# VH-VL binders against Lactate racemization regulatory protein (larR), part 8

Target 1, 221 residues: Lactate racemization regulatory protein (larR), of Lactiplantibacillus plantarum (f9uss8)
Amino acid sequence: MVLTDIEYLLSYLEAHHVPTIKKKRHTYLTYHGLAEHYTYVLKDGIIKNSIILQDGREYNLSYIAKPDVISLLRDEVSRSTDQPFNVRIESEYATFYQVNRVAFWKYVNSTPELQNYVKNYYRKKLSENILRLQRMVMNGKKGAICAFIYSLVDLFGRKVNEGILIDFVVTNDDIAGFCGISSRSSVNRMLKELRTDGVITVKNHKFIIQDVSYLLDQIAN

## First folded at step 16 (VH-VL)

Design q5 (from m3 with light chain D27S S95D)
Fold by OpenDDE, look of step 18:
Structure q5 (fold): chain C 221 residues (1-221), chain A 122 residues (1-122), chain B 111 residues (1-111)
Amino acid sequence: as target 1 above (221 residues)
Amino acid sequence: EVQLVESGGGLVQPGRSLRLSCAASGFTFDDYAMNWVRQAPGKGLEWVSGISYNSGSISYADSVQGRFTISRDNGKNSLYLQMNSLRAEDTALYFCAKDTYFEYGQGYFDYWGQGTMVTVSS
Amino acid sequence: QSELTQPRSVSGSPGQSVTISCTGTSSDVGGYNYVHWYQQHPGKAPKLLISDVSKRPSGVPDRFSGSKSGNTASLTISGLQAEDEADYYCSSYTDSSTYVVFGTGTDVTVL
């Protein structure tokens, strides 16, 4: 079996006995910007990346539910802005590899597979964010919400009889933060509209997409 | 005008059953989750149970789990609470509370009924 | 079943400011902006006072304000009036199976 780039990284970290830390739900992984001594790699769990704006608003960047070198994105954001970059644990627990930053890059620079991983990481993140930006801004707030909900399919989607279950609780505040919506009540209203129109339903606080076509029609592709 | 009117309360002996009703009006009933909240005499508010707009999600407080059943009839704009195996500690004023969301928990209770008193005593 | 912690009682003179704290955990107050406050006068049903940490419904005087820091939400009553004498309850969304939790309640007395 040929390992994927991320699998290779994980195997490498394990082989080098890199320590791990485990964090509980809704705690934060603390960063010190570019002065951070450690590179963190999500091993398991679900996290939410966000930026805190100067006015105190939170802009949600992404959910991450698979192994990821989260420090790479953080570092890029930190180079562009002094705004705090937050990593909040969303699953019951999340486990991170905590590797010395210098050691991490030493590994990367000496290992072609890891170089390739890092290269592809940036490409992927760039592509994802470009697409996200496009879908979030082209069709107004409701379109943004539709785009966001649809985006959850790849992360948390599971086919059920009624449609596609998003097997993850997403709050209205989270939606607001992802979509740049300042009013949670506005999010509520739009979600109610989607419900009323039979586009989505909610069971056990989770979305079930019943009309994927509607969501896609609201997304600028 | 939104109105919530509870009924069905009364005096019962321990182990007996009672069914509470809440008649809702003045809003689109099936757009919102509904909740029961109770208040023992001289005590604080305790969330009892919640039900989503279409009954797809239901939850109970641990104190009533297995004994109480929340239900709704959207066609009648009514909320119900079937209370079985009643205990003395269930003695309380039971409020019907309207949610502001179609799923309970993420909204707040913008309208409350006046409550119906349930007394469980030997 | 856990409750949010509130002071049992708070008192103040007319015109003064009082603050009621509501302390929870990262699974409720600290985890979400779904903290709400209810006012209950004796013999009356609770009334929504503040929603979503700091939002004031129409009809609620601006002397009522809400805030949150960490795992603690706060309700501040400025310019305390006699009619403000009541019980106050906070509530929050929670990750627990119940999804809703109330505070222990605070009796506000106007001296």
Scores: ipSAE 0.433, ipTM 0.811, lowest interface PAE 1.3, mean pLDDT 92
Fold by OpenDDE, look of step 17:
Parts: structure tokens; C-alpha cells; sequence
Structure q5 (fold): chain C 221 residues (1-221), chain A 122 residues (1-122), chain B 111 residues (1-111)
């Protein structure tokens, strides 16, 4: 069986007996920013990446719900924005490989497979962010919300009778943070519109997408 | 003007049942979650139950779970609380509280009724 | 399901500032920005005082302010006035089974 890039990384980390840390829900790897001495690789769990803006608001970058390196963008983001890069645990627990930064790059530099992983990692993250920006700019706030909700399908979606259940509680505040919307009332209003239009419903505090086509139509691709 | 008017309270013996009602007006009732909050004499506020705009979500405090049933009739702009197997500790002023969101929990209670008193005593 | 912890009572003289703390956990106060404050005068229904940690609804004097740090939210009453004598309750969204939790309440006395 051919390992994926991330699987290869994980196997490599295991082979080198890299220590792991387990964090509880709603804790941070580092509240004021990731420690510079370590590279963190999510082994299991769900996390949220975010940055703290100069005005104190939090901008949510992404959920990560599968194994992935979560700190490679820290330097770039922090350098570009001069703001802390935060990683909050959203699942009951999350487990991370805590790799010495120097060691991590030593591994990468000595292994073509890991070099390829890192290369593709940046490409993927860049692509995701470009798409996010495009959707926010081209589709407005409502489009951004639609895009965000749709993006949750791959992470947390499962088919139910009524549509696609996003099996993860996402708050309006989270939505606001992901979409760069400063007004929670705006988010509420737009969600109400989506609800009224039969695009989404909410049961047990979770979204059910009833009209995926609508969401897609609101996303400029 | 938003108005919430509770009714149905009274004196009952332990083990009996009582049904509270809340009549809402002045807002689009089916756009908002509704809640029951109670306050025992001389005590603090205790959330009792919440129901989403379409009854798709319902929750109860542990203290009333299995005994109370929250429901709503959007056509009548009414919120209900069926209280069964009443206990002395259920003695309280019961408030109807309007949520600001269609799902309870993420909003706040911007309007409250004056409450209806429930007294459970032998 | 535990209540949010508030001091039993707080007192101050007219013109002074008093602060009421509301301490929860990472599952409520610390986890979300859905902390709200209610004022209740004797024999009256609760009234919304502060929403979403620090938002003041219309009609509420600006001497009322809210903040949050970690698992603790705070309500500050500046320029304390006689009419501020009341019970104050915090509430928060919680990811527990109830999704709503209240604080234990604080009796504010104006000396």
C-alpha cells in the first residue's frame, strides 16, 4: 500500500519516536501564538486555526479535522500580519506530534518524500486561501457564509434524510470569524435568510444543508 | 411592543401536574427560540428548558429532565411547559424568555415575561 | 451542570465602581463570547443589561460595561447609583446538554 504524503510523514515521525502531546477541548497549543521551537503535526482530533487581528478580533482560518502539519504557516502568517497564530482544540481531545523545529526540517531536507509533502502543503494552503479570498470578495458576506457552510461538508458532513448534516457545532461567532464579518447580527440575518429560503435548517444546534445547489450558486468559482 | 404573558401557575401537591402557557406578541414568534427560566423564592435564575423556532431542538435542565415537556404552537404564538411529577423543589416563579436567535443558547434573552408562580406543597 | 460562579454580594457607595465576576469553564464562558448579564430588581422580571460579553443594549447607561478574560467574565458598574441596587446574573452559552447556564447571582448593594 502506497502511503499518502501525510501518512508517510506520520510513519516517519513514529519511526523516529517523536513525542506527542494531548490537549483538551478549547485549549490552545499556544494562546499567544505557537511556540517557535516546535513544529506541530496533528495526529488526531479537530482544531481551529486563527489569527488575532490588531483590533483584537479573531479571524478564523480553517478547521483541520485530519492529520496535518498545523504550524508551517505560522511564520509566514505572523510575519505578514505581525499577529499571533492560534490553534484551538475543538474536539474533546486532540493529539499532536511535537517535533523540534530543527529536527523537523532536518527530516524534511533528508527525505525527498517529505520535501514533496512540504511543497504540496504550501501549494494546497495557498490554493485554499486564494479560493477563500475569492469567495469573500466576489460573493459578498452572504456568499462567504454560503461558501463556508459548504466547506464544512467535506469536514463534518454526513447524509441524512433531510439533507446533509454538518455534524459539528459551529457558532455564529465562528462563522463571523471565518467570513470576516464583524457584525454578528449580520450573520444572524443572513442565516435567517438561508433558513427562510429552505437552504439550511438547524437541529440540535447543527446545520442541515437542504439545498446544496443554492450554496454552490452563491459561490463564485 | 414585545409582550410575554405567562399563565397556568398555581398551588399543587407533589406528584401532580401543571401546564404553563406563555402568550407572545409584538414579534415574529416563529423566528425565535423560546425558553423557560425559573426562580425559586429568594434564589437565583435557573434555566429550565429551551425550544428552537420550529421545535427542531429541545433541551431540558437535568433537574426537570423526564418530567417537564416544552412545546410551542407557532400558529398561536404560544409557548408551553407541561410539568409532571412536580416536586417541592419545583416551586418557583416561571418566566417565559424570548431568545434573540432561532436556536437557543447562542442568543440572549431580550424580553422576559413577568412570570407565573408555581407552588408545590403538600 | 454547574452554575457559573458569582460573588454572593457586592457593595459600594454612590459614585464608586463595583465589579461582578462570572467564572465558568472552557465549555462556557471561556469557550465562547456568549456571556450575557441581566439585572433584576426586587419583584421584577430580569432585564437584559449586557449581551455578548460587552454589548450594551439601548437604554442601558454607559456606566455599565462588560468584559471577559479566560474563563471569567466581568460586569463593571461605574458611578454607582441607588437604582443600581439589584440582583445581577450572568449567563453563557455552554456546549453541555443544556446550552444555557446562569450564574449564581450577585446582590449589589448601594451603601
Amino acid sequence: as target 1 above (221 residues)
Amino acid sequence: EVQLVESGGGLVQPGRSLRLSCAASGFTFDDYAMNWVRQAPGKGLEWVSGISYNSGSISYADSVQGRFTISRDNGKNSLYLQMNSLRAEDTALYFCAKDTYFEYGQGYFDYWGQGTMVTVSS
Amino acid sequence: QSELTQPRSVSGSPGQSVTISCTGTSSDVGGYNYVHWYQQHPGKAPKLLISDVSKRPSGVPDRFSGSKSGNTASLTISGLQAEDEADYYCSSYTDSSTYVVFGTGTDVTVL
Scores: ipSAE 0.800, ipTM 0.903, lowest interface PAE 0.7, mean pLDDT 92
Fold by ESMFold2, look of step 17:
Structure q5 (fold): chain C 221 residues (1-221), chain A 122 residues (1-122), chain B 111 residues (1-111)
Amino acid sequence: as target 1 above (221 residues)
Amino acid sequence: EVQLVESGGGLVQPGRSLRLSCAASGFTFDDYAMNWVRQAPGKGLEWVSGISYNSGSISYADSVQGRFTISRDNGKNSLYLQMNSLRAEDTALYFCAKDTYFEYGQGYFDYWGQGTMVTVSS
Amino acid sequence: QSELTQPRSVSGSPGQSVTISCTGTSSDVGGYNYVHWYQQHPGKAPKLLISDVSKRPSGVPDRFSGSKSGNTASLTISGLQAEDEADYYCSSYTDSSTYVVFGTGTDVTVL
């Protein structure tokens, strides 16, 4: 049986006795613009990447909910680099491998399987950025919200009797931040439209998608 | 004009039950979550329970869990609190509060009733 | 436990500024921007004063302002007036099973 790229990376870090750190909900692993000497690899938990917009609002970029490297967005030769975004823990706890940045790139440069991981990591990030751009240009605010809710299915979706449960509490501030919407009132109005049209419902503070075709039609048109 | 009118308070002995009602008008009732908040004499505000627009989310303060039941009738624009196994520490003025969102927690309470007094005494 | 810590009382002379703290955790005040302030005069229902940390509803005087830093939110009353004598409560969203938590309350006295 062959290991996936991320399984190989995790096994490699364990074999090299890379230490782990644990962070609790709503604390930050890194901050946008501050120098960092480590590369972090998510082992367990859920994190949210964000940046601060020019008007002071927090713009949410992505969740990471499965093992992955937090960021490889900067050059590979510097001992330290400015972090490209804020990383906040959204699960009760999250655990990270903490590896010296120079050591990490030495591992990669000497190991073909890790080189493949890095190559595929950048391809994945490019694809994700293209999808983010599509959300921003498709059907205005409503299309963005529908695309965002649909994107949660792969991260947190679970089939239940009523439809697809998004098994994670997502606030209207989170939705505003992921969709680039400055007004909670706009988010709330559009959620009301989806609710009254039978597209979503709420149970135990979590969304249940009742009509996934509606979501897809809104993001396609 | 938004109005919230509580009723059903009174003097009761420990271990007995009361049912509070809140009649709502002046807004679309089933667009919003609703909450009960109480205030013991000389004390602060304590959130008691909340219910989402469709009753799909319901929570209780630990102090009343298992004894109180919140419900709503969207056809009658009414919120209810069934209070069983009452204790002396349940003595309070009980307020009905309108949320600004369809789920409690992520909004705030923009309108409050004047409250109905519940006294639990031997 | 599930309440936000506020000072029992705060006092000031007319024209002075007073600040009321509201301290929680990263599960409420520190983790979200759903912190609200309510004013309650004796014998009256509470009334919204500040929403979402710092937003002032129409009709609330400019002398009321809100902020937060870390796990502590603050309500500041600048230019204190006799009518500001009341109880003040903060509230917050919390990611616990209750989803709403109130502060212990602060009695503001105008000397």
Scores: ipSAE 0.683, ipTM 0.856, lowest interface PAE 1.4, mean pLDDT 89
Fold by ESMFold2, look of step 18:
Structure q5 (fold): chain C 221 residues (1-221), chain A 122 residues (1-122), chain B 111 residues (1-111)
Amino acid sequence: as target 1 above (221 residues)
Amino acid sequence: EVQLVESGGGLVQPGRSLRLSCAASGFTFDDYAMNWVRQAPGKGLEWVSGISYNSGSISYADSVQGRFTISRDNGKNSLYLQMNSLRAEDTALYFCAKDTYFEYGQGYFDYWGQGTMVTVSS
Amino acid sequence: QSELTQPRSVSGSPGQSVTISCTGTSSDVGGYNYVHWYQQHPGKAPKLLISDVSKRPSGVPDRFSGSKSGNTASLTISGLQAEDEADYYCSSYTDSSTYVVFGTGTDVTVL
């Protein structure tokens, strides 16, 4: 029987009686720059990593929509470190394992399977961040929106009769924040182009992708 | 240039039905969501219902859910509100409002009609 | 359906400032930046004053400003003038099944 790295981590935390906490939509698990004594592992729910810019705009970094460690960006020995991002709950609820930071790293350092999880975690996150940077640098604003919408397929996509439903409400502010676009009006104009070209439609406030090839072509250019 | 003209208001008895219409001109109607907002005499604004550009998203205030039906005909640049099982508390001036986005909620209402009065009296 | 809470009335003398609060929850005012303010004079349709928390449309005097902190948005009218006497409503996106919610309304009186 072959467990994925994350399945092993979750089983390990359960076996060690690591407590869980539950947070409601739009509450924060952590805030950028504030001291935190715990490492959190998402058990279920959807969260968004972000930084609030000086002008009050939210710069969105990523969603986490499947079990994963929230962040491992700090040293292995400190009892408390500054948090790298705001972490906000985007689902109705989210549940997290709450692990003392020093204890978490002791578990990792004594357990080869967890060491493998951490190595693969960093490789995965680095790859994801490189791809995001490439999409933002290689594309104009419309291309960035297409790349972002396409990225939602893996997170929230479901085949339906009308196309691929993105089974999550994504607002035009969210799109602006993920794509580094300063104005909602620019996002709206580009979404209008995608609607007019038959690439997307909307049902129950959610996008349905009708032309995936169009999205892919914008990313490739 | 943008014009929203409501019609179909009037005096009706409780339990009866009424259909409101809103004729739109001066903009590309099927680019935008549309909303109905009502205001009882001497009271505040109450959002009643919204409909996306393609009718793919529709919502109602709890007070009218199951009794009112919003619809639009993009070929005729028209918005409708079918009001069934009318009650005294439905008495209000009903405004047609244009959204600035293709989904209601994520925009604001940049143009409003003058409203059509609905009076439900026993 | 939740309503956004506004004070019933506020008043001020000409030239002074008044502030109108609009309090919601993390499902609306606190969780999103889709708070808008409308002005309504008697017998008239509402008119947009402030969009998206703090953005002032062309033609709206700069004495109107908007802000938000936590679950509360605020409209400030500085340099109050007689024509500012009107009803004021906030609205917000909400992630409930309605997606739109209005505030209870505030009657501004210029003394």
Scores: ipSAE 0.704, ipTM 0.873, lowest interface PAE 1.4, mean pLDDT 90

## First folded at step 17 (VH-VL; from q1 with heavy chain S59D)

Design j5
Fold by OpenDDE, last read:
Structure j5 (fold): chain C 221 residues (1-221), chain A 122 residues (1-122), chain B 111 residues (1-111)
Amino acid sequence: as target 1 above (221 residues)
Amino acid sequence: EVQLVESGGGLVQPGRSLRLSCAASGFTFDDYAMNWVRQAPGKGLEWVSGISYNSGSIDYADSVQGRFTISRDNGKNSLYLQMNSLRAEDTALYFCAKDTYFEYGQGYFDYWGQGTMVTVSS
Amino acid sequence: QSELTQPRSVSGSPGQSVTISCTGTSDDVGGYNYVHWYQQHPGKAPKLLISDVSKRPSGVPDRFSGSKSGNTASLTISGLQAEDEADYYCSSYTSSSYYVVFGTGTDVTVL
């Protein structure tokens, strides 16, 4: 079978015996913890990217649950702000390829498949953030929460009898951080509304989406 | 006014069972997770168990796992703790504590009952 | 599971400031902002003092403040008064187990 661009990258890294590092759940890898002379590629596990704001709050950027060159996003954040870029391990373990930065880009510049990967990486991230911004600004806080919950379907969603199980624990604090909501009580209120309206329920600490159409309607407004 | 009233405590022998109840009023009961917290005489607070708004999530402290069962009746605004195979170390004042979120652990305990005393002794 | 670590006792004179530490791990205190403080007078039920690291509920004097750095949360009592003599407990959400853990408790004495 034809390899996807990311699969091609992984195969390349394996073939060249690139060293890996394994980190345990809730290990914090701040910008200073991620050496600049290395390019890090998530091989396996789930991570959360975030930015630590000047006032001490944390803004959550994304969950990553598939292979990803996380250093690409890190580098863009570093160019845009002095605020620390943070990576936290969310699965039991996460494994990363640790590639020499110079070597990595030599590989990219000499391989059309890797060039295509990098190009599409930026396009995808740009598109995702444009849509996120639009939904957050135009649909208010509740719309932002709906959009975020819906976005979890592709990452962690599994069909069950009651609806779509988000097979990953997401806390109200996580939601606040993803949606830029400073008041926990505000998040709780909006989540309660979704629950009472039959949009979501919770089992074993995980959300189940019972009305996807409701979420989509909120996003479309 | 929010009120939590515990009952069911008493003196029992080791190996016996006891059922605690907590009657809640003054708030929408099924909007919030509920918790049991205990305090042995002269000791600190120990979280015992939590139950989400719809009983969809339940957890226990390791010290009571397999022996205690938390449950709730939202129609009666009541929280329960079935305690089986009681031990001397279970002797404590048991508090009912209201959460501020529909899942326990992701809020705080804004209201507490006065507690009901459980004494396990031969 | 393991309790959060607090000093057994702290003391101060009226008008002084005292600080109580609550030390955990990246799985609890360091993982989220679900750190809360409770005050308990002898023979009474615990009372919420500080929520979410630093939020003070209505009715709690501004002499009480909370903060967090890394895996350690702190409760500061400024302008210590006689009525502040009590036991103080921190609590935190534990991300691996998805429930609540309390600190060992601190006895505050006003000299």
Scores: ipSAE 0.906, ipTM 0.955, lowest interface PAE 0.5, mean pLDDT 94
Fold by ESMFold2, last read:
Structure j5 (fold): chain C 221 residues (1-221), chain A 122 residues (1-122), chain B 111 residues (1-111)
Amino acid sequence: as target 1 above (221 residues)
Amino acid sequence: EVQLVESGGGLVQPGRSLRLSCAASGFTFDDYAMNWVRQAPGKGLEWVSGISYNSGSIDYADSVQGRFTISRDNGKNSLYLQMNSLRAEDTALYFCAKDTYFEYGQGYFDYWGQGTMVTVSS
Amino acid sequence: QSELTQPRSVSGSPGQSVTISCTGTSDDVGGYNYVHWYQQHPGKAPKLLISDVSKRPSGVPDRFSGSKSGNTASLTISGLQAEDEADYYCSSYTSSSYYVVFGTGTDVTVL
């Protein structure tokens, strides 16, 4: 009966006739460090946030796979208009509401339900960033891979007869980027260990997790 | 030492069938994806088909979809290509290629066989 | 399109530098770093020359280097030698089909 805070935001944007844009796989919505005058809200699709390091490596931060605001790190009074992350489309297509940044914050400041969305957004992002930091600092390479794969369960997991299907194609380069591992060969070696230990398998290009408890046991507490 | 030995090529009439085999040795076969790649006389390389370590992922080039079937027997360290409804354009040297990953495409082909020739003509 | 575009042939004298391009789309060369180069001498099976855009396997001379920009990967042979006369193929993973595509191939001639 009651709209969630994201459902309220989407309905609000539709009622205000906010335009949408559509982007195809592997194109970028925004780039870290470039000026941007819009706030983008994901309507449909999957995107990946990342930073391009000085040596050209892509350090992956997170997926957004459900409707959500791409970034709220700047407000209408900030002197910086720079986007904090690169945003690349990972689904075949993704659709975004494109809202003038100043107008977006005016909507929020005048609308208690949108204020609640923003409050919950920051709480969620803070929690996610703390967990991300813990994954990178408290684990060796194998523990980081296990933590990342486990995080995919909540995002893309679906129970099937063979275990838990990760219903999204994740490449070994994506895993390297999320886990801060510099080579695909290191990722491949650790994925081989998980495979031979009966923890994961593949079907139709997607991982199936066969032993979730093993993943949990590898993650530093 | 890694070895890949293809067999089963030959001269065959259009519309007929042929089965290629690739015997693998010198590595743990069921750790890796395997691929078939062909090269028509005087032409370039064309990827034909790939199969993941456990046969859980299988894909074919559009040119052979529906006519060719890739399979593997991990107990015999062998890769197969069943080729049905052969056409003149299938004439090529067929290579067996080992991937470096358990899913094809996310590694590279580190070892190749010497190929087996398939000739399709009247 | 099920193939990556390469020049049909390039030529150079010993000691010169040659560059071979490999052009695809955002679904393959542009979207991934699974771009590889293979060298094939006449009558021989192909062998890996460069992996993952720019990595040289052990035993591959420093005169071979790889790079990419946008939808185009490049193989450069600096200081061309007689044994470099061969065919060269690029390959890439593609998201449009989840498989591998090869380039059209480039015949390198040492004059």
Scores: ipSAE 0.670, ipTM 0.847, lowest interface PAE 1.5, mean pLDDT 88
Fold by OpenDDE, look of step 19:
Parts: structure tokens; sequence; C-alpha cells
Structure j5 (fold): chain C 221 residues (1-221), chain A 122 residues (1-122), chain B 111 residues (1-111)
């Protein structure tokens, strides 16, 4: 059986006995621990990437719920801006491979599979961010919220009788952060509209999407 | 004007039951989560229970879990708290508190009732 | 179910500034900006004083301000007035349990 690129990376890291660190929910990969000397790879768990703006606001970039290299984006953001890049654990626990940065790139440069992984990694992240920007700019705040909620389907979506359950607790504060909306009341209003229109409902603290078509219609392609 | 009016409090013996009601007016009731908060005499505030706009989410404080039941009737703009197996430590003024969001915990309490007093004593 | 930690009492003279701390954990105060403050006068229901760490609702004087750093939120009352004598409670959303927790409360006395 041929391994996927990420599976290959994980197997490679395991074979090289790369140490792992386990962190608890709502802790951060601390910069203090993030010696510029390490590349971090999510092994298991759910994390949230964000940046802290100059005015103190936090902008949420993405949830990561599958094995992935997380520090590459951090490094790029840190190079382009002086803004802090945060990685917060969202699951009960998350486990990371802590790879020496030099060693990591040595591994990458020594095998085509890892090179391909890194290439696709940047391509994917770039594409995702372009689409995010497009949706945010073209659809307004409500469109952005719709786009965000729709994006959760791939990450956490599960079909249920009522529709698509987002099997992950997402707060209005989280939504605000992902959509760049500073007023929580504004987020609340738009979410209420979606609820009233029968697009979403909430059960056990989780969203259920009842009308996916509506969300898609609000997203400019 | 937003109004929350609690009722149903009184003196009961330990082990007995009591049902509190909160009548809401002045806002769209089913747009907001509702909460019960209690305050023992001379003590601080304690969150008791919350219920989302459609009753899809419900939670209780550990101290009342399994004994109390929160419910709502959106058609009557009413919130309820069924209290069973009452204990002396349940003695408190019970407030009805309105949330600012349709899910409790993710808003704040912008309006409070005046409370209804529950006294549990032998 | 643990409460948020507040000082039991704080006192000041009229015109002075006092600060009330509210200390929690990364699961509540430190996790989100769902920190709120309530004022309660004797025999009265609590009243919203500050929402979302630092937002002041209409009708609340500007001498009341809120802030947060790490797992500790703070309420500052500047220009203390006699009418400010009351109990003050912080609250926070608890992400681990999905409900609200209150602080232990602080009695503010104006000397």
Amino acid sequence: as target 1 above (221 residues)
Amino acid sequence: EVQLVESGGGLVQPGRSLRLSCAASGFTFDDYAMNWVRQAPGKGLEWVSGISYNSGSIDYADSVQGRFTISRDNGKNSLYLQMNSLRAEDTALYFCAKDTYFEYGQGYFDYWGQGTMVTVSS
Amino acid sequence: QSELTQPRSVSGSPGQSVTISCTGTSDDVGGYNYVHWYQQHPGKAPKLLISDVSKRPSGVPDRFSGSKSGNTASLTISGLQAEDEADYYCSSYTSSSYYVVFGTGTDVTVL
C-alpha cells in the first residue's frame, strides 16, 4: 500500500525517533518552547492557528484537525510581519512531533515524497487563504460567516437526520475571529438571521446545518 | 421594557419539590438563552442552569445535577425550574437571567429578575 | 465546579481608585473574552456593569473600566463615589463545561 505524503512524513518521523510533546486544551505552543530550532508537526488533536494584530485583536486563520506541519506557516508569517503567530490546542490534548529544523529540511531534501508534501502544503495553504480572502471581500460579513460555517463541514461535518452536524463546538467568539468581525453583537445578529431562516440550528452546543444550499448561495464563486 | 418576574418560591422541607417560574416580556423570548442564578443568604452568585433558545442545549451546575430540571415554553414566554430532592443548601434567592445570545455562556446577562426566595428547612 | 477568585473586600476613600481582580484558568478567563462584571447593591438584583472584558453598557459611568491579562481580569473604579459601595462579581464562560462561572464576589467599601 502506497502511503500518502503526510503518512510518509509521519512514518519517517517515527522511524527517526523524533520526540513528541503532548499539550493540554487551550494551551499554546509557547514561543519560549518554540526555539527557532524546531519544526512542529501535529500528530493528533485539533489546533487553531491565529495571529495577534497590532491593536490586540486576534484573527483566527484555521482549524487543523489532521496531521500536518504547523510551524511552516508560523515561520512565514513571522518573517513577513512582526505579529505573533499563535497555535492553540482545541482538543482535550494534542500531540506534536518536535523536529530539529535543520534535520527536518534534511529529511525533506533527501526524499521526493517529503518534497512533494511540502510543495503541496504551501500550494494548499495558499489556495485556502486566497479563497478565504475572496469570500470575505466579495460576500461581506454575512457571506464570510456563511463561508466559514460551510468550511467546517469538511473538518467536522457528520450527516444526521436534521442535516449536517458540525461535531465541534464553535463559539460566536471563534466565528468573529475567523471572519474578522470585531463586534460580537454583529455576529450574533447574523447568526440569528441564519437560524431564523432555517439555515442552522444548535443542539448540544454544536451547529447543525439544515440548508447547505443557502450557505453556498451566499458565497460568491 | 424588558421584564423578568420570578415566582414559585416558598418554604419547603428537605426532600420535597418546588417549581419555579419566570415570566418574560419586552423582548423576543425565543431569540435568547435563559439562565437560573441563585444566591444564598449573605453569599455570592451561583450559576444554576442554562437553556438555549430551542432547548437544544441544557446544562446544570454540579450542585444541582440530577435534581433540578430547567425547561422553557416559548409560546408562553416562560422559563421553569423544577427542583426535586431539595436540600438545606438549596436555600437561596433564585434569579431568572436573560442571555444576549441564543446559546448560553456565549453572552452576558443583560437583564435580571428580582428573584424568588426558596427556603429549605425542617 | 470552581469559582473565580476575587478579593473578599476592597476599600477606598472618595475620589480614589480601586481595582478588583478576577482570577481563573485557561478554560475560562484565559480562554475567551467572555468575562463580565456585575454590580449588586444590598437587597437588589445584580446589574451588568462591564461586558466582554472592557465594554461598558449605556448608563454605566466611564469611571468603571475593565481589562484582562492572562487568566486574570480586572475591574477598576476610578473616582470612587459613595454610591459605588456594593458587591461586585465577575463571571466567565467555561469552555470545558459549557456554562457560566461566577467569581467569589468583592465587597467594595467607601470610607
Scores: ipSAE 0.877, ipTM 0.945, lowest interface PAE 0.5, mean pLDDT 93
Fold by OpenDDE, fold request of step 21:
Structure j5 (fold): chain C 221 residues (1-221), chain A 122 residues (1-122), chain B 111 residues (1-111)
Amino acid sequence: as target 1 above (221 residues)
Amino acid sequence: EVQLVESGGGLVQPGRSLRLSCAASGFTFDDYAMNWVRQAPGKGLEWVSGISYNSGSIDYADSVQGRFTISRDNGKNSLYLQMNSLRAEDTALYFCAKDTYFEYGQGYFDYWGQGTMVTVSS
Amino acid sequence: QSELTQPRSVSGSPGQSVTISCTGTSDDVGGYNYVHWYQQHPGKAPKLLISDVSKRPSGVPDRFSGSKSGNTASLTISGLQAEDEADYYCSSYTSSSYYVVFGTGTDVTVL
């Protein structure tokens, strides 16, 4: 069985006994900017990437719930802006590999699989952000919310009798942060509309998507 | 105008049961989560229980877990709190509080009732 | 279920400014912006004073302001007036239990 690129990396990290750190929920992965000596690789857990805006608001970029070289995106953002890039742990715990930055890149540059991983990583992130931008600009706030909710299916979705359970607690504040909506009342209104239209419901603090087609229609231009 | 009117309070002995009611008006009841908050005489506010718009989510404070049951009838615009195995420490003014979101905890309490007094004493 | 920590009492003269702190953890005050403040006069039900850390509802004077840093939220009353004498409570959403926790309450006295 051929390992995926990320699996290859993980195997390497394990084989070389690279140190790991375990962090608790709602703690942050410390980042020292471009001077950071470590490349962090998420081994296990759920994290949220975000940027702190000049006005103090937080813009949520993405959830990551599978192994990921999180430092790649963080470094790119830091090159473009002085705004803090946050990595917050959202699961009970998250475990990270701490890889020496220089060693990491030496390995990447000598390993075709990791070169492909990095290349595809940037492509994926670029595509995701382009689509997010398009949805935020072209489909309005409600469309953005629909798109975000739909995006949770791939990350946390599980089929249940009632529909698709998002097996992760997502708050209206989280949604606001992901969609760039400053007014929580606005988010509440739109979520209520989705609920009343039979698109979503909530059980045990988690969303259940009952009408995926509706979400897709709202995402489509 | 939004109104919340609590009822059902009274004097009871320890171990007894009591059922509180909250009648809501002036807003779409099933659009919002509802909460019970209590205040012992001369003490602070304590969140007791919350229920989402469709009763899909329910939680209780540790102090009342297993003894109290929150419920709602959206057709009657009513919130209820069944209190069993009452203790002296349950003595308090019980407020009905409206949330601003259909899930409790993710909003704020924009409207409160005047409360109904529950006294548990031997 | 732990309460948020508030000073028991704060006092000031008319026209002065007073600040009430509300200290929690990364699970509540520090984790979200679901920090709210309620004012309660003797014999009355609580009233919403500040929502979402710093938002003032209609009818609340601008001399009331809210802020948050780390795990501590603050309510500031500037230009203290006699009618401001009351109990003040903060509240926050708790992520681990998914419900609301209140602060211990602060008695504000106008001297």
Scores: ipSAE 0.905, ipTM 0.956, lowest interface PAE 0.5, mean pLDDT 94

